# Designs tried in a protein design chat: VH-VL binders against Small ribosomal subunit protein mS42. Part 3

Target 1, 220 residues: Small ribosomal subunit protein mS42, of Schizosaccharomyces pombe (o74379)
Amino acid sequence: MSFQQRFARALDVGYKNFLSKDAVRNIFAYDNHLRGLVQKECKIHQTPYRVPSDLMVQSASDPARANLFNYSSQLVNHDFFFSGLISPERPSADADLGAINLKPGIDASFGSFGELKSQMVDVGNSVFGDGWLWLVYSPEKSLFSLLCTYNASNAFLWGTGFPKFRTNAIVPLLCVNLWQYAYLDDYGLNGKKMYITKWWDMINWTVVNNRFQATRIESL

## First folded at step 1 (VH-VL)

Design d2 (framework fv_solitomab_arm2)
Fold by ESMFold2-Fast, scan of step 1:
Structure d2 (fold): chain C 220 residues (1-220), chain A 121 residues (1-121), chain B 106 residues (1-106)
Amino acid sequence: as target 1 above (220 residues)
Amino acid sequence: DVQLVQSGAEVKKPGASVKVSCKASGYTFTSYYMHWVRQAPGQGLEWIGYINPSGGSTNYADSVKGRFTITTDKSTSTAYMELSSLRSEDTATYYCARGSYYYGSGEFDYWGQGTTVTVSS
Amino acid sequence: DIVLTQSPATLSLSPGERATLSCRASQSVSYMNWYQQKPGKAPKRWIYDASNRATGVPARFSGSGSGTDYSLTINSLEAEDAATYYCQQYSSYPLTFGGGTKVEIK
């Protein structure tokens, strides 16, 4: 199923108290525009059109394909962002229940979920320009931390999912889109703090917990 | 303990279809891509496709495109490959293999035991 | 498609000898893996990202290389090392394998 088909309900109704349907439509319009740019870059560089995640990995180490990397990475980031949100029509489970295996590590790394929220709001609000804020996990350090990436960069290339960064492996668990096209219409130029605060209430902690739990099975 | 267990050997006539299963256990099925690789008798390995079980996205090699479909059943943690319009050149051992990393990594850390498909007239 | 050429096709050596297996790509690749396959068995991940040994792989195995030229070296061959070794790139789709090098122990 396509990106628009998987998130068709969000495109139709938005996310109540978080993103209007117009904001979601703008993000989806940009996503579609990026797919057209990917097609053009694939043609220019004689690269077969593939799933964006494959194109991102393939182009990551090639400066000649920097545009292909940027466009593909942004498409991957969109998918990771939306797949981390609760469905517009279904409430998420209680955060304590959804994050059951995550809670001890979050408490150890940040003190509490409330403190993590405060740090994400403050760190995200401090980002100058466009980018992404990530919650990441380091299996080697047994540590959760926050990572900022700028423009279309991502946390996947820092993790075990990508050979270039495996020796310094981190696993992305959650991200928030801090590009102006994501929040400008609903929150205004100075509205990042409120946007991130509202985003927090939409996090699907069951998804985040499952992403974290996957790292534990391979560690054994 | 991660395991991939495949269905048993198949003997088919030219023009028939074959469906092979790969049951995963010991990990979160939707967190890793599942690839399929085949090996003709006495020959080398050939990648033929993948599926991302989370979103259902697939990618197929040109050698099988148009005749090949990969699907999943999340409730049973099982991946399936189906190859139609079988030719004698499709005679091979078919392996499922787990992509070791997120987002379509082509490094295979766990392999199924293989399913021999023989296409004979 | 990226073509991987492995040489030699077969290596026949005695225990304790050193084996070097070569894999040459038709164009520069960033990611190269090696798999060990014994007769009648599925392949096993052996070396990933050119030089990293998979868990359980003996220290006598090492991988090296970059760009178009990669190699797998086995110091002091043991009887259990008899197998076919395949290189594989994942810099671009379709994923491709080399033709394999068969290591025989006399």
Scores: ipSAE 0.000, ipTM 0.447, lowest interface PAE 14.8, mean pLDDT 84

Design d3 (from d1 with heavy chain D99E G101Y S103F G104W Y105S D106G F107Y Y108S; framework fv_solitomab_arm2)
Fold by ESMFold2-Fast, scan of step 1:
Structure d3 (fold): chain C 220 residues (1-220), chain A 122 residues (1-122), chain B 106 residues (1-106)
Amino acid sequence: as target 1 above (220 residues)
Amino acid sequence: DVQLVQSGAEVKKPGASVKVSCKASGYTFTSYYMHWVRQAPGQGLEWIGYINPSGGSTNYADSVKGRFTITTDKSTSTAYMELSSLRSEDTATYYCARERYYFWSGYSFDYWGQGTTVTVSS
Amino acid sequence: DIVLTQSPATLSLSPGERATLSCRASQSVSYMNWYQQKPGKAPKRWIYDASNRATGVPARFSGSGSGTDYSLTINSLEAEDAATYYCQQYSSYPLTFGGGTKVEIK
């Protein structure tokens, strides 16, 4: 299924009280534009087209394919962002259950969910230019923390060397898109705080918890 | 450019101990787990253990547990394996290998040392 | 322990032919990787997480599978593809490898 097909309802109605349908359409139009750029880079470098995550990994260490890396990384970041939101199709009754399961770890790392929210708003608002804000987990430290990446960079590459059951690195759990194309239409250039505040209410904590639990699961 | 360079071949008597080094370069040593894999002559690959260079935590296969120790020297970006009470069945080429993880694509060994041949003979 | 069974043990084919290598796990695995090893050399990461080609691996190689059944396919064999290919699970400790499939070119 295409990216647009997976999020078809959001294209139709937007995300209530967070992103208008026009804002969603503009982000998806940019996503499609990036896919065209990926296709072009694949032809230039005689690289077979693959899903964006594969292309990002394959191009990450190759300076000659920096454009392919940037475009594919941004596509991966888009998918991670939208996959972390409560679907407008049908709200999950267990989103709150995910938050309950994360509470002990969030309390230990930030003091409370309210404190985490406050820090994400302040840290995100401090990002100069375009980028992404991530909630990440370090199993080695048993600590949740915040990470900023800029332009098309991502927290997934920081996960290189992170083992499934134990880790010396970080695991990305959640992100918010802090590029102007994400918030400009609905919030204006000076509206990052309100954008992040309203994004908070759309977080699917069950998805976040599932991502967190995956770092601790022994093989089935 | 990532590189793992291992120490040279060893010939030991049964009951002796052997220590093999694996010097890492081209990346942040403490950010990646280091594994050890051995291969007996003409046989397949056998995983024998790992170390997390950041915290020092280790895990060893039952086939070598009680005789096997993995350590690191962070100042020289070097991992070591030591195997004691050597038996003829320990004759193998020993490889160090770096673990790579991506959240969506899982775990794999992306760089390997060139191998160190350990021969146990009477 | 998770046991990985590779078949065939040896595959002898001519250049241009298609090779399909099988790896079957004794129980469902989360991640399956493939490594290429030439005589006297260290293994090289070839396919990771079932289907992703490592950097520098030719497009004629593809991996597929899920659960307990995995395969590595070489669409049009070349002389440089002669090697032993090992599958490897990354689901539970101890990590395990298959017995290998030796690909020989006639």
Scores: ipSAE 0.000, ipTM 0.439, lowest interface PAE 14.0, mean pLDDT 84

Design d4 (framework fv_solitomab_arm2)
Fold by ESMFold2-Fast, scan of step 1:
Structure d4 (fold): chain C 220 residues (1-220), chain A 123 residues (1-123), chain B 106 residues (1-106)
Amino acid sequence: as target 1 above (220 residues)
Amino acid sequence: DVQLVQSGAEVKKPGASVKVSCKASGYTFTSYYMHWVRQAPGQGLEWIGYINPSGGSTNYADSVKGRFTITTDKSTSTAYMELSSLRSEDTATYYCARSTYYDILTGYRFDYWGQGTTVTVSS
Amino acid sequence: DIVLTQSPATLSLSPGERATLSCRASQSVSYMNWYQQKPGKAPKRWIYDASNRATGVPARFSGSGSGTDYSLTINSLEAEDAATYYCQQYSSYPLTFGGGTKVEIK
């Protein structure tokens, strides 16, 4: 199933109290444009067309394929963002109920889900320019933390190519799109704080919880 | 402890269908992908498909195109494969195998395998 | 499809000898597993992400490599190491396995 098919309902009705139908339409149009750019880059570099996550990993260390990396990474980020939201057809989910296995670690790392929300709103609002805010988990350190990435960069590759993080794998659990094309239409240039606040109410904590449960230690 | 237990051996005629089960225990069934891999007698391993039990999304290898279906029953933590229009080339041991969700840093981490189910297609 | 070529097809060595198994990919891969399979048994994950030993795998086993060229080394063979070893890439679909290297102990 394509990206557009998986999120067809959001394209039809938007996310009530969070993203209008027009905002979703604009993000999906950009996503489709990026897919065309990926196909062009694959032809240029004589690379078989693959799912965006594979192309992103394969191009990450090659400066000659920086465009392929950027376009593929942004597609991966779009998918991760939308797959972390509750369906437009579902009622608002209780964070404590959906995040049952996350709660002890979130409480230990941030104090509470309310404090995590406050920190994400404040940190995200402070991001200058375009980027992404991530909730990440370090299995080796058993720590949850917040990470900002800029432009099309992502949390998936942190801990692999960066010398100071080589000994630790960072696993993304949740992200919010902080590019202007995501919030401009509904919230305006000065509305990023409200956008993130409204995004919080749309988080599918069951998905986040399942992502966390997948981060098993290999020695177990 | 994590365990994957498969149903027993099957002998089928060409053109028949076969359904094999894989019952999971010891973990949250919807937190991991379930893959199917087959091995013809005396030959190597061939990946034939996966299912994400959480959303029900599937992906199948071209070698089984149009004849292969993977399903799950979340209430019993069981995955099923069904292969129709059986050919002699489908004679193999079929394994279910668990993997993590795709993680860009580690890919699919395959860890636990079922014991295998032998499917023999003979005329 | 990414084709994985394993060599040699068969290694016949004595206890205490060093074995090196090769796995070459038709194009660059980021993730490589190795499995040990004994006759009549399911494959066991042996090495994951090129170089990490799975729980319970003896220290005499090591994996290495990147890009298109990967190796599994057994530094001092023991009788229990007799098995077929398969490499597997899991960075792109369809997931593919090598043809296997059979390790025989004389």
Scores: ipSAE 0.000, ipTM 0.427, lowest interface PAE 13.8, mean pLDDT 83

Design d5 (framework fv_solitomab_arm2)
Fold by ESMFold2-Fast, scan of step 1:
Structure d5 (fold): chain C 220 residues (1-220), chain A 119 residues (1-119), chain B 106 residues (1-106)
Amino acid sequence: as target 1 above (220 residues)
Amino acid sequence: DVQLVQSGAEVKKPGASVKVSCKASGYTFTSYYMHWVRQAPGQGLEWIGYINPSGGSTNYADSVKGRFTITTDKSTSTAYMELSSLRSEDTATYYCARGYEYSRWFDPWGQGTTVTVSS
Amino acid sequence: DIVLTQSPATLSLSPGERATLSCRASQSVSYMNWYQQKPGKAPKRWIYDASNRATGVPARFSGSGSGTDYSLTINSLEAEDAATYYCQQYSSYPLTFGGGTKVEIK
C-alpha cells in the first residue's frame, strides 16, 4: 500500500480538532516532493530505488549521500508520525487502551501521563528551528525519555529500531512533526504549543503500546 | 481502477452556453482537484481552471474568467464545466484531468469532449 | 504567467535515432512534467517532476533539467513513439504548457 492510500481518509477529512485537511494535504505534498528527490538521488548515486527505511539505513554512514539520507529519513519520520495518530477512518477505535499497559513505565519515568504531556509540550515548544520530538524507550534501563532531533534526523539511528544501528539502547515509540509546514497553516508561527497540545489528544496509545511490546522478549 | 468519463460532443451557436460533465470513479473524489484543459484544433494545450471538490474553491484562467464556472456533485463524483457567451475561439476539445496538488501532475485524463461553436 | 518554449516544433527522424526535445521556462520552475499525445487521444502522463518515468513508459525515455532548462530524450526511437510531447509546469498558477514538439518517424 502506498503512503497516500494508507492515509486516504486523513487526506480527505483531516484530523478532528488537530489538523485540517489542507494541513494534511500540505504535509503529503512535501512527502511526495521528497519521494521525487529520493528518486533523483538514487539515480545520481546509481542506487536501486528501495523503500525509504532501507535507503535511510544504506545512506546514513556515507557523507556523499547526505541528501539521500535526509530525504529518506524525512519520509520515514512522516510515516511514523501519521501511523501514531488515531485514524479518522475508525475514530471509535480503542486508542486509549494501550495507555493502561504503558502507565507503570510512564509513571516511573515522568511521574504521570499528565507530566509527560506537560514535558512534551514544553520541550517541543522550546525547539529552535525545524525538527522532531520523540518519546523513546530504553529496554536496558527500563526508562522512557524524550529526545529532540533536528531537521530530518531521527530517533531510529539512536537505538535498536534498525538492526544495522543496534549500538544504542533506545527505541522510538512516538513522534511529533515540528517543522513549520506541519503546523503553520492551522496554528500560525506562534502556535507550536497549541499544536502539540492538540496532537496529544490524537495519539493512538494502542499503537504506542504495540511498539513498546515489540521491544520485550520474554520467556516464561 | 481510476478513470474519468466525459459527456459527448456538443455543437453550439455563438452566444450560447455549454455544460460538460466528467464522472470520476475508482478513488475518493474529494481528495483530488479536478482541472480542465482545452485544446483548439491544431493547437496546444491550455489550462483553464480547477475546482477543489471538498470545499468548492475554484481558480480560473484569465482567458475564460467571467464566462467559466466549474461545479461538482459529490453524491455522483461528477465535475461540470460551464462556459457561457460562446465565441468561435472557444471551439476546442475540453479535457478534465485529475490534479495531484501534492505530486503536481495530471493523471488520469478524461477522453475529451469536442465543443464546436459555429453559426 | 510562466511561458514554456519547446523546440524544435517538429522532429522527423528514423527508427533507432536519438531524439532530444527542449523545454525552456521564462522563469525558474520547481515542477516540470511531460505528456505524450497521439492524434485523437487524450494526453498521457509520460514524465513527472522532471525525471521520473510514469508507469509503463519505456526505459528509452528520460527526462532531465532544473530551473529554466528541461529536456526529454528518447535514446532509440521506435515507430510507436510518434506523438506530440508537451511540457507543463506545476510551480505556479496559472498552470501552463509548452507549444509541443511533434515527433515524426520517417
Scores: ipSAE 0.000, ipTM 0.414, lowest interface PAE 18.7, mean pLDDT 85

Design d6 (framework fv_solitomab_arm2)
Fold by ESMFold2-Fast, scan of step 1:
Structure d6 (fold): chain C 220 residues (1-220), chain A 124 residues (1-124), chain B 106 residues (1-106)
Amino acid sequence: as target 1 above (220 residues)
Amino acid sequence: DVQLVQSGAEVKKPGASVKVSCKASGYTFTSYYMHWVRQAPGQGLEWIGYINPSGGSTNYADSVKGRFTITTDKSTSTAYMELSSLRSEDTATYYCARVHYYDSSGYPRYFDLWGQGTTVTVSS
Amino acid sequence: DIVLTQSPATLSLSPGERATLSCRASQSVSYMNWYQQKPGKAPKRWIYDASNRATGVPARFSGSGSGTDYSLTINSLEAEDAATYYCQQYSSYPLTFGGGTKVEIK
């Protein structure tokens, strides 16, 4: 199902108390523009079109394909961001069961969900320029932590999905889009702190937990 | 019909291990956390742990940590608790109870269905 | 750990009287539940999330409270209400229960 089809209700009504429908439509228009740019870069580099995640991996760390990486990575980041939000399409179907399972690990790493929220708000508000704030998990260390990436960079660079990495060292669980195009219209230039605070209320912890549980090996 | 059916009463000597089963029926086993709560004779309720059958994640109370293991068999929709190095203080009725997934900001966050209980007596 | 203190330990009243059961938490909680337990039986979900009656619970039962102070009220006791009632918090692990209030009908 296309990106727009998966988030059709958000385009129609926005995310109440978080992102207006106009803000969502503007972000989706930019997403669509990036998809056109990806297709152009694929033609320039004689690279077969693939899903954005594959193109992002294939172009990673290649300076000659920096544009292809940036556009593909941003599309991957958009998908990860929106798929982590409580859906306006079916609020009950996005019921959050993950907070219960995540609580012991969050408490051990940050002290509480409230403390995690405070740290995400403060860290995110301190990001200079454009980027992304991630909640990540290290299976080897059994630790949750925060990671900032800048411009179109992503947390997947740190282990999962990259051929150069031997282990799944860092697993991204959640992210918030800290590019100005995400918050400027609804929150203003100085409104990043309020934007992140409102974003917190929209987190689908069931999705976060499902991502966390994917770091485990299921018994046969 | 939705129910949790537990295995029968156990009598064990101090230092032994006990394994109690809780068989779920009438619902999707992996959609609910399975918790264990015990109650010493004439005393109140004590939460001792949970398992998420979907991922296998567990959490145990400090009172039993190191001696307590919760496992599941998805093919039979059964949860198990095993408590080792039994002490007289472990004499209790052990209940399994389920908790449905819900939004962290919403409800329910409660035990909506309980097993009938399994009495474990530790005596010398 | 969050400690829940229930009072009184035992409440002996006649049919038709009003019963109020208290549950106090050692720190603020967001989710408080009540369970009814009769002798030899498993606990039953009775009141959830402070004030919601479970299906089949009579209208004479009501729950209220927030933060550290919660209560369960039975506005007109009936013989079938004789049981021990436990409060339980679901705000942090480990999950904890109060010591229970035993309601006896004279």
Scores: ipSAE 0.000, ipTM 0.424, lowest interface PAE 15.7, mean pLDDT 84

Design d7 (framework fv_solitomab_arm2)
Fold by ESMFold2-Fast, scan of step 1:
Structure d7 (fold): chain C 220 residues (1-220), chain A 125 residues (1-125), chain B 106 residues (1-106)
Amino acid sequence: as target 1 above (220 residues)
Amino acid sequence: DVQLVQSGAEVKKPGASVKVSCKASGYTFTSYYMHWVRQAPGQGLEWIGYINPSGGSTNYADSVKGRFTITTDKSTSTAYMELSSLRSEDTATYYCARDLRGYSYGPFYYGMDVWGQGTTVTVSS
Amino acid sequence: DIVLTQSPATLSLSPGERATLSCRASQSVSYMNWYQQKPGKAPKRWIYDASNRATGVPARFSGSGSGTDYSLTINSLEAEDAATYYCQQYSSYPLTFGGGTKVEIK
């Protein structure tokens, strides 16, 4: 399924108490614009159009293909952001149990989920300009941490799929979009803290938990 | 010039409470965690808790949980610890120490780089 | 809790000698720091993240290790190095310190 098909419900109704349907439509319009830019860059560089994650990896360390990297990376970041949110449909009463395998590690690294939330709100609010805030896991160090990336940069360049960027590999588990096009219309220039606070309530902890469990299998 | 200045020595009776202050200067108070670490006479270092001055969130060691509270006054850039129901084993020098925790590109920690001079708390009858 | 065991408890050496201080963790740790403490004074951060010297720490000091085994080495001991050195893990809460190694100059 296409990106828009996978998130068609969000495009239709938005995310209640978090992101209006107009904000979601603006993000999706930008996503579609980026896909057009990727196609143009593929023609320039004589590269067949491929899944954005493949294009991102192939262009990651080539300065001549910086535009292709930036556009592809941003598309990957969009997908990761939206796939980490609960559906606009009502969650089950037991949705909070989704973090069951994460909880010991989060408690050990941050002290509590409440403290992780506090840190993500504060760190994200402190990001000047456009970027992304990530919750990452280091299998080698068995440590959860926060990572800021700017513009279209991503935590995947430190992930398991990027061997030449891996000295102390990290795996992204969760991210929030801190570009102005994501929060400006609903929250304003001074509303980034409230945006992140509301985003927290929309996290699909089952998805985050499953991403973490995948790292455990790979580190065996 | 970054500095943490603690309040003076305290002598308390068993069962009393003690409140120690740690005044920060020379940096943005809310950008660093504040830890409290104690050291009994002739013994090693024991971490007892932290506060994030930005959000007010805290974490306490089990050895003091239920008797220990850390607070801040952002207007004066001061952190406080309060320990209640004092016993002889609480006799120690108490230190505040700042820490930059995980706020940057990549998962790294720099440790507690600036410490207060210490406050001696003596619990005696 | 992660338990850190430091050895030896005391090192008594002459100036110019090499000192090696060990810190063993009960489980693998991500970050190990070392603090220097002189009698009656607050601890000073000495080495952070296993091998990085804090600002002002002399080049004769080096830290190494990973996983469960860490060490602090002083290549040529000087009189001002007499102190107790504590390792401290930053992998999980509660944060824990080793029992300390006291370095004495003969």
Scores: ipSAE 0.005, ipTM 0.499, lowest interface PAE 12.7, mean pLDDT 84

Design d8 (framework fv_solitomab_arm2)
Fold by ESMFold2-Fast, scan of step 1:
Structure d8 (fold): chain C 220 residues (1-220), chain A 121 residues (1-121), chain B 106 residues (1-106)
Amino acid sequence: as target 1 above (220 residues)
Amino acid sequence: DVQLVQSGAEVKKPGASVKVSCKASGYTFTSYYMHWVRQAPGQGLEWIGYINPSGGSTNYADSVKGRFTITTDKSTSTAYMELSSLRSEDTATYYCARTPYGDYEWYFDLWGQGTTVTVSS
Amino acid sequence: DIVLTQSPATLSLSPGERATLSCRASQSVSYMNWYQQKPGKAPKRWIYDASNRATGVPARFSGSGSGTDYSLTINSLEAEDAATYYCQQYSSYPLTFGGGTKVEIK
């Protein structure tokens, strides 16, 4: 299914108390623009276009395909961001109930969900320029932590210069888009803190929990 | 007619270089990518690289990178491959083959007749 | 690199029999093609994007599959079908071919 089809309701009504429908439309217009750029780069480099995540991985080690990497990585980041949000029509209470399996680890790593929220707001607000803030998990350390990536970079390939050298050191569970195009219209240049605070209320903890559970099943 | 015509067979000594041509006719040369694929005697096919004749961008297989270069001459609608520091394992029939620019048209639709390169002392 | 494993290596059948050629990828592929090659000749595009017959390919040929498992079927073999058939993925660089299945007519 297309990105716009998967999130058609958000495109229609926005996310109440978080992102206006105009902000969502602008983000989706940019996403569509990036898809056009990806298709152009795929033709230039004779790379078949099927899914952005495959293009991102395949182009990551090739300096000649830096544009293809940047555009496809940003598309992957968009998908991960929106997939982590509750649907505009779903009750907000669902988010908290879904975090049951995460709670012991979050408590051990941050002290509480409240402390995690506080740290995400502060760390995210301190990001200079454009980027992404991630909640990641290290199976080796049994530790949750925060990671900042800049521009179109992502947590999926973090700690490696090339995909083939991936060590499974961290697994991304959640991210927030800290590019100006995401928050400027609704929050202004000085509103990043409020944007992240409002984003927190929209997190789909069931999705985050399922991502975390997948790391445990794979290690069996 | 639409054709890819390659240069004749080559016999080279180890350490030498070989240059093979592939002349396109019957279509717009810059509207298709040109690839090179080799086949050792009695063995399967190995992709070794491509060039976009329009912009000159290239991509080479790691197995030949550093010894292999693909070029084009738009005025004659000809693609060239050059392989240096030849070894016995480079003995193969070398094919040029084109791919279309269309969305989801990811296949070799036209092949040259092949050029046999033999590396022997 | 994506490794393509074709089986069997050789298939010897009589005219009118059904041939099924397998191609298995080491990783999921999104675009699989098949080429027919006769001795001393260049390969010819035969099946593209898993199941589409190239122009001029007889209806007795069909391709199927997705992900890691693909097959080429010849419903009723004819003498002209004797050739080596190669699968080829176009999902990741470097582009790779299978080792080929040689179809022989008894």
Scores: ipSAE 0.000, ipTM 0.443, lowest interface PAE 17.3, mean pLDDT 85

Design d9 (from d1 with heavy chain D99G R100T G101R G104Y Y105V D106Y F107G Y108S; framework fv_solitomab_arm2)
Fold by ESMFold2-Fast, scan of step 1:
Structure d9 (fold): chain C 220 residues (1-220), chain A 122 residues (1-122), chain B 106 residues (1-106)
Amino acid sequence: as target 1 above (220 residues)
Amino acid sequence: DVQLVQSGAEVKKPGASVKVSCKASGYTFTSYYMHWVRQAPGQGLEWIGYINPSGGSTNYADSVKGRFTITTDKSTSTAYMELSSLRSEDTATYYCARGTRYSYVYGSFDYWGQGTTVTVSS
Amino acid sequence: DIVLTQSPATLSLSPGERATLSCRASQSVSYMNWYQQKPGKAPKRWIYDASNRATGVPARFSGSGSGTDYSLTINSLEAEDAATYYCQQYSSYPLTFGGGTKVEIK
């Protein structure tokens, strides 16, 4: 399934109490624009067109393909953001099952889900300019933590394509889009804190838990 | 119980094509990359390519590019490699290997097929 | 391409001895694995992400290193450890392996 097909209902109705249908449409219009830019960069660099995650990995750490990296990374980030949200038709109870499974680890790392929420709101609100806020997991340390990345950067390639920056391997579990095009229409320039607060209520913790469980499979 | 089971040995003449299968079981087939690694007799390991079964995207090593194709059949959880215009240098044991989802590179191989020997001789 | 150079090519030791296998990368890498391969068998992932033992790998095995210099150590060699060990980087494509170190038991 294409990106638009997987999130077709969100394009139609938005996310109640979080993102209007117009905001979702604006993000998807930008996503489509980026796909066109990726095709252009693939032709310039004589790179076969691939799914964005593959292009992102292949162009990482290559300054000559910085545009290809940025565009493909942003597409990956969009997918990760939307796939972490409760669908407009999903009962909240389905999403809450994952939270039960994550609770011991979240409590150990942050004290509580309430404290994690407060930290994400405050940290995300403090991001100057455009970027992304991530909840990440370190299998090496058995620790959940928060990571900010700026512009089109991501948590997926932390320690893989950027050797100078790696101290620990991390796995992203959840992200929120902190680019102005994501929140400006519904929340305004001064509304980032409310945007993140409303985003919290839309988190699909079952998806977050599935991503977390996948990190455990790696050790087998 | 994750398993990767490959098709049997092949003997081919130079210039022929070979197709090797790798049947996956015990996990969600589309959640992991499938890689192919070959090993010439008495030599080391050489990565030759991958496929992402979810999107069908592929990446091939320069040593086989233009002659190498990886495909999947999602209904049977099977990956295939096909290598054309075979040369004596292609004589090797070919392994499929599952690439983990850790950190998006998908290049850490936690499970391997048993291997398929391909011999290219006149 | 990132070239991985393993040394020594062959290491012949007696049971109970300590074995240290080296893997040197032509440029800095962030992810390094080690695979154990016995004759006629498929490789098995032995150490992942430089220092983590795969499930079922004995405690006598340890991996270490960062940047361009990585090592695999076997603290007290046992007969079942006779195998070829390959390092592999997965920091960037194309994925590359070292030439292998063959560990022989005298």
Scores: ipSAE 0.005, ipTM 0.470, lowest interface PAE 13.7, mean pLDDT 85

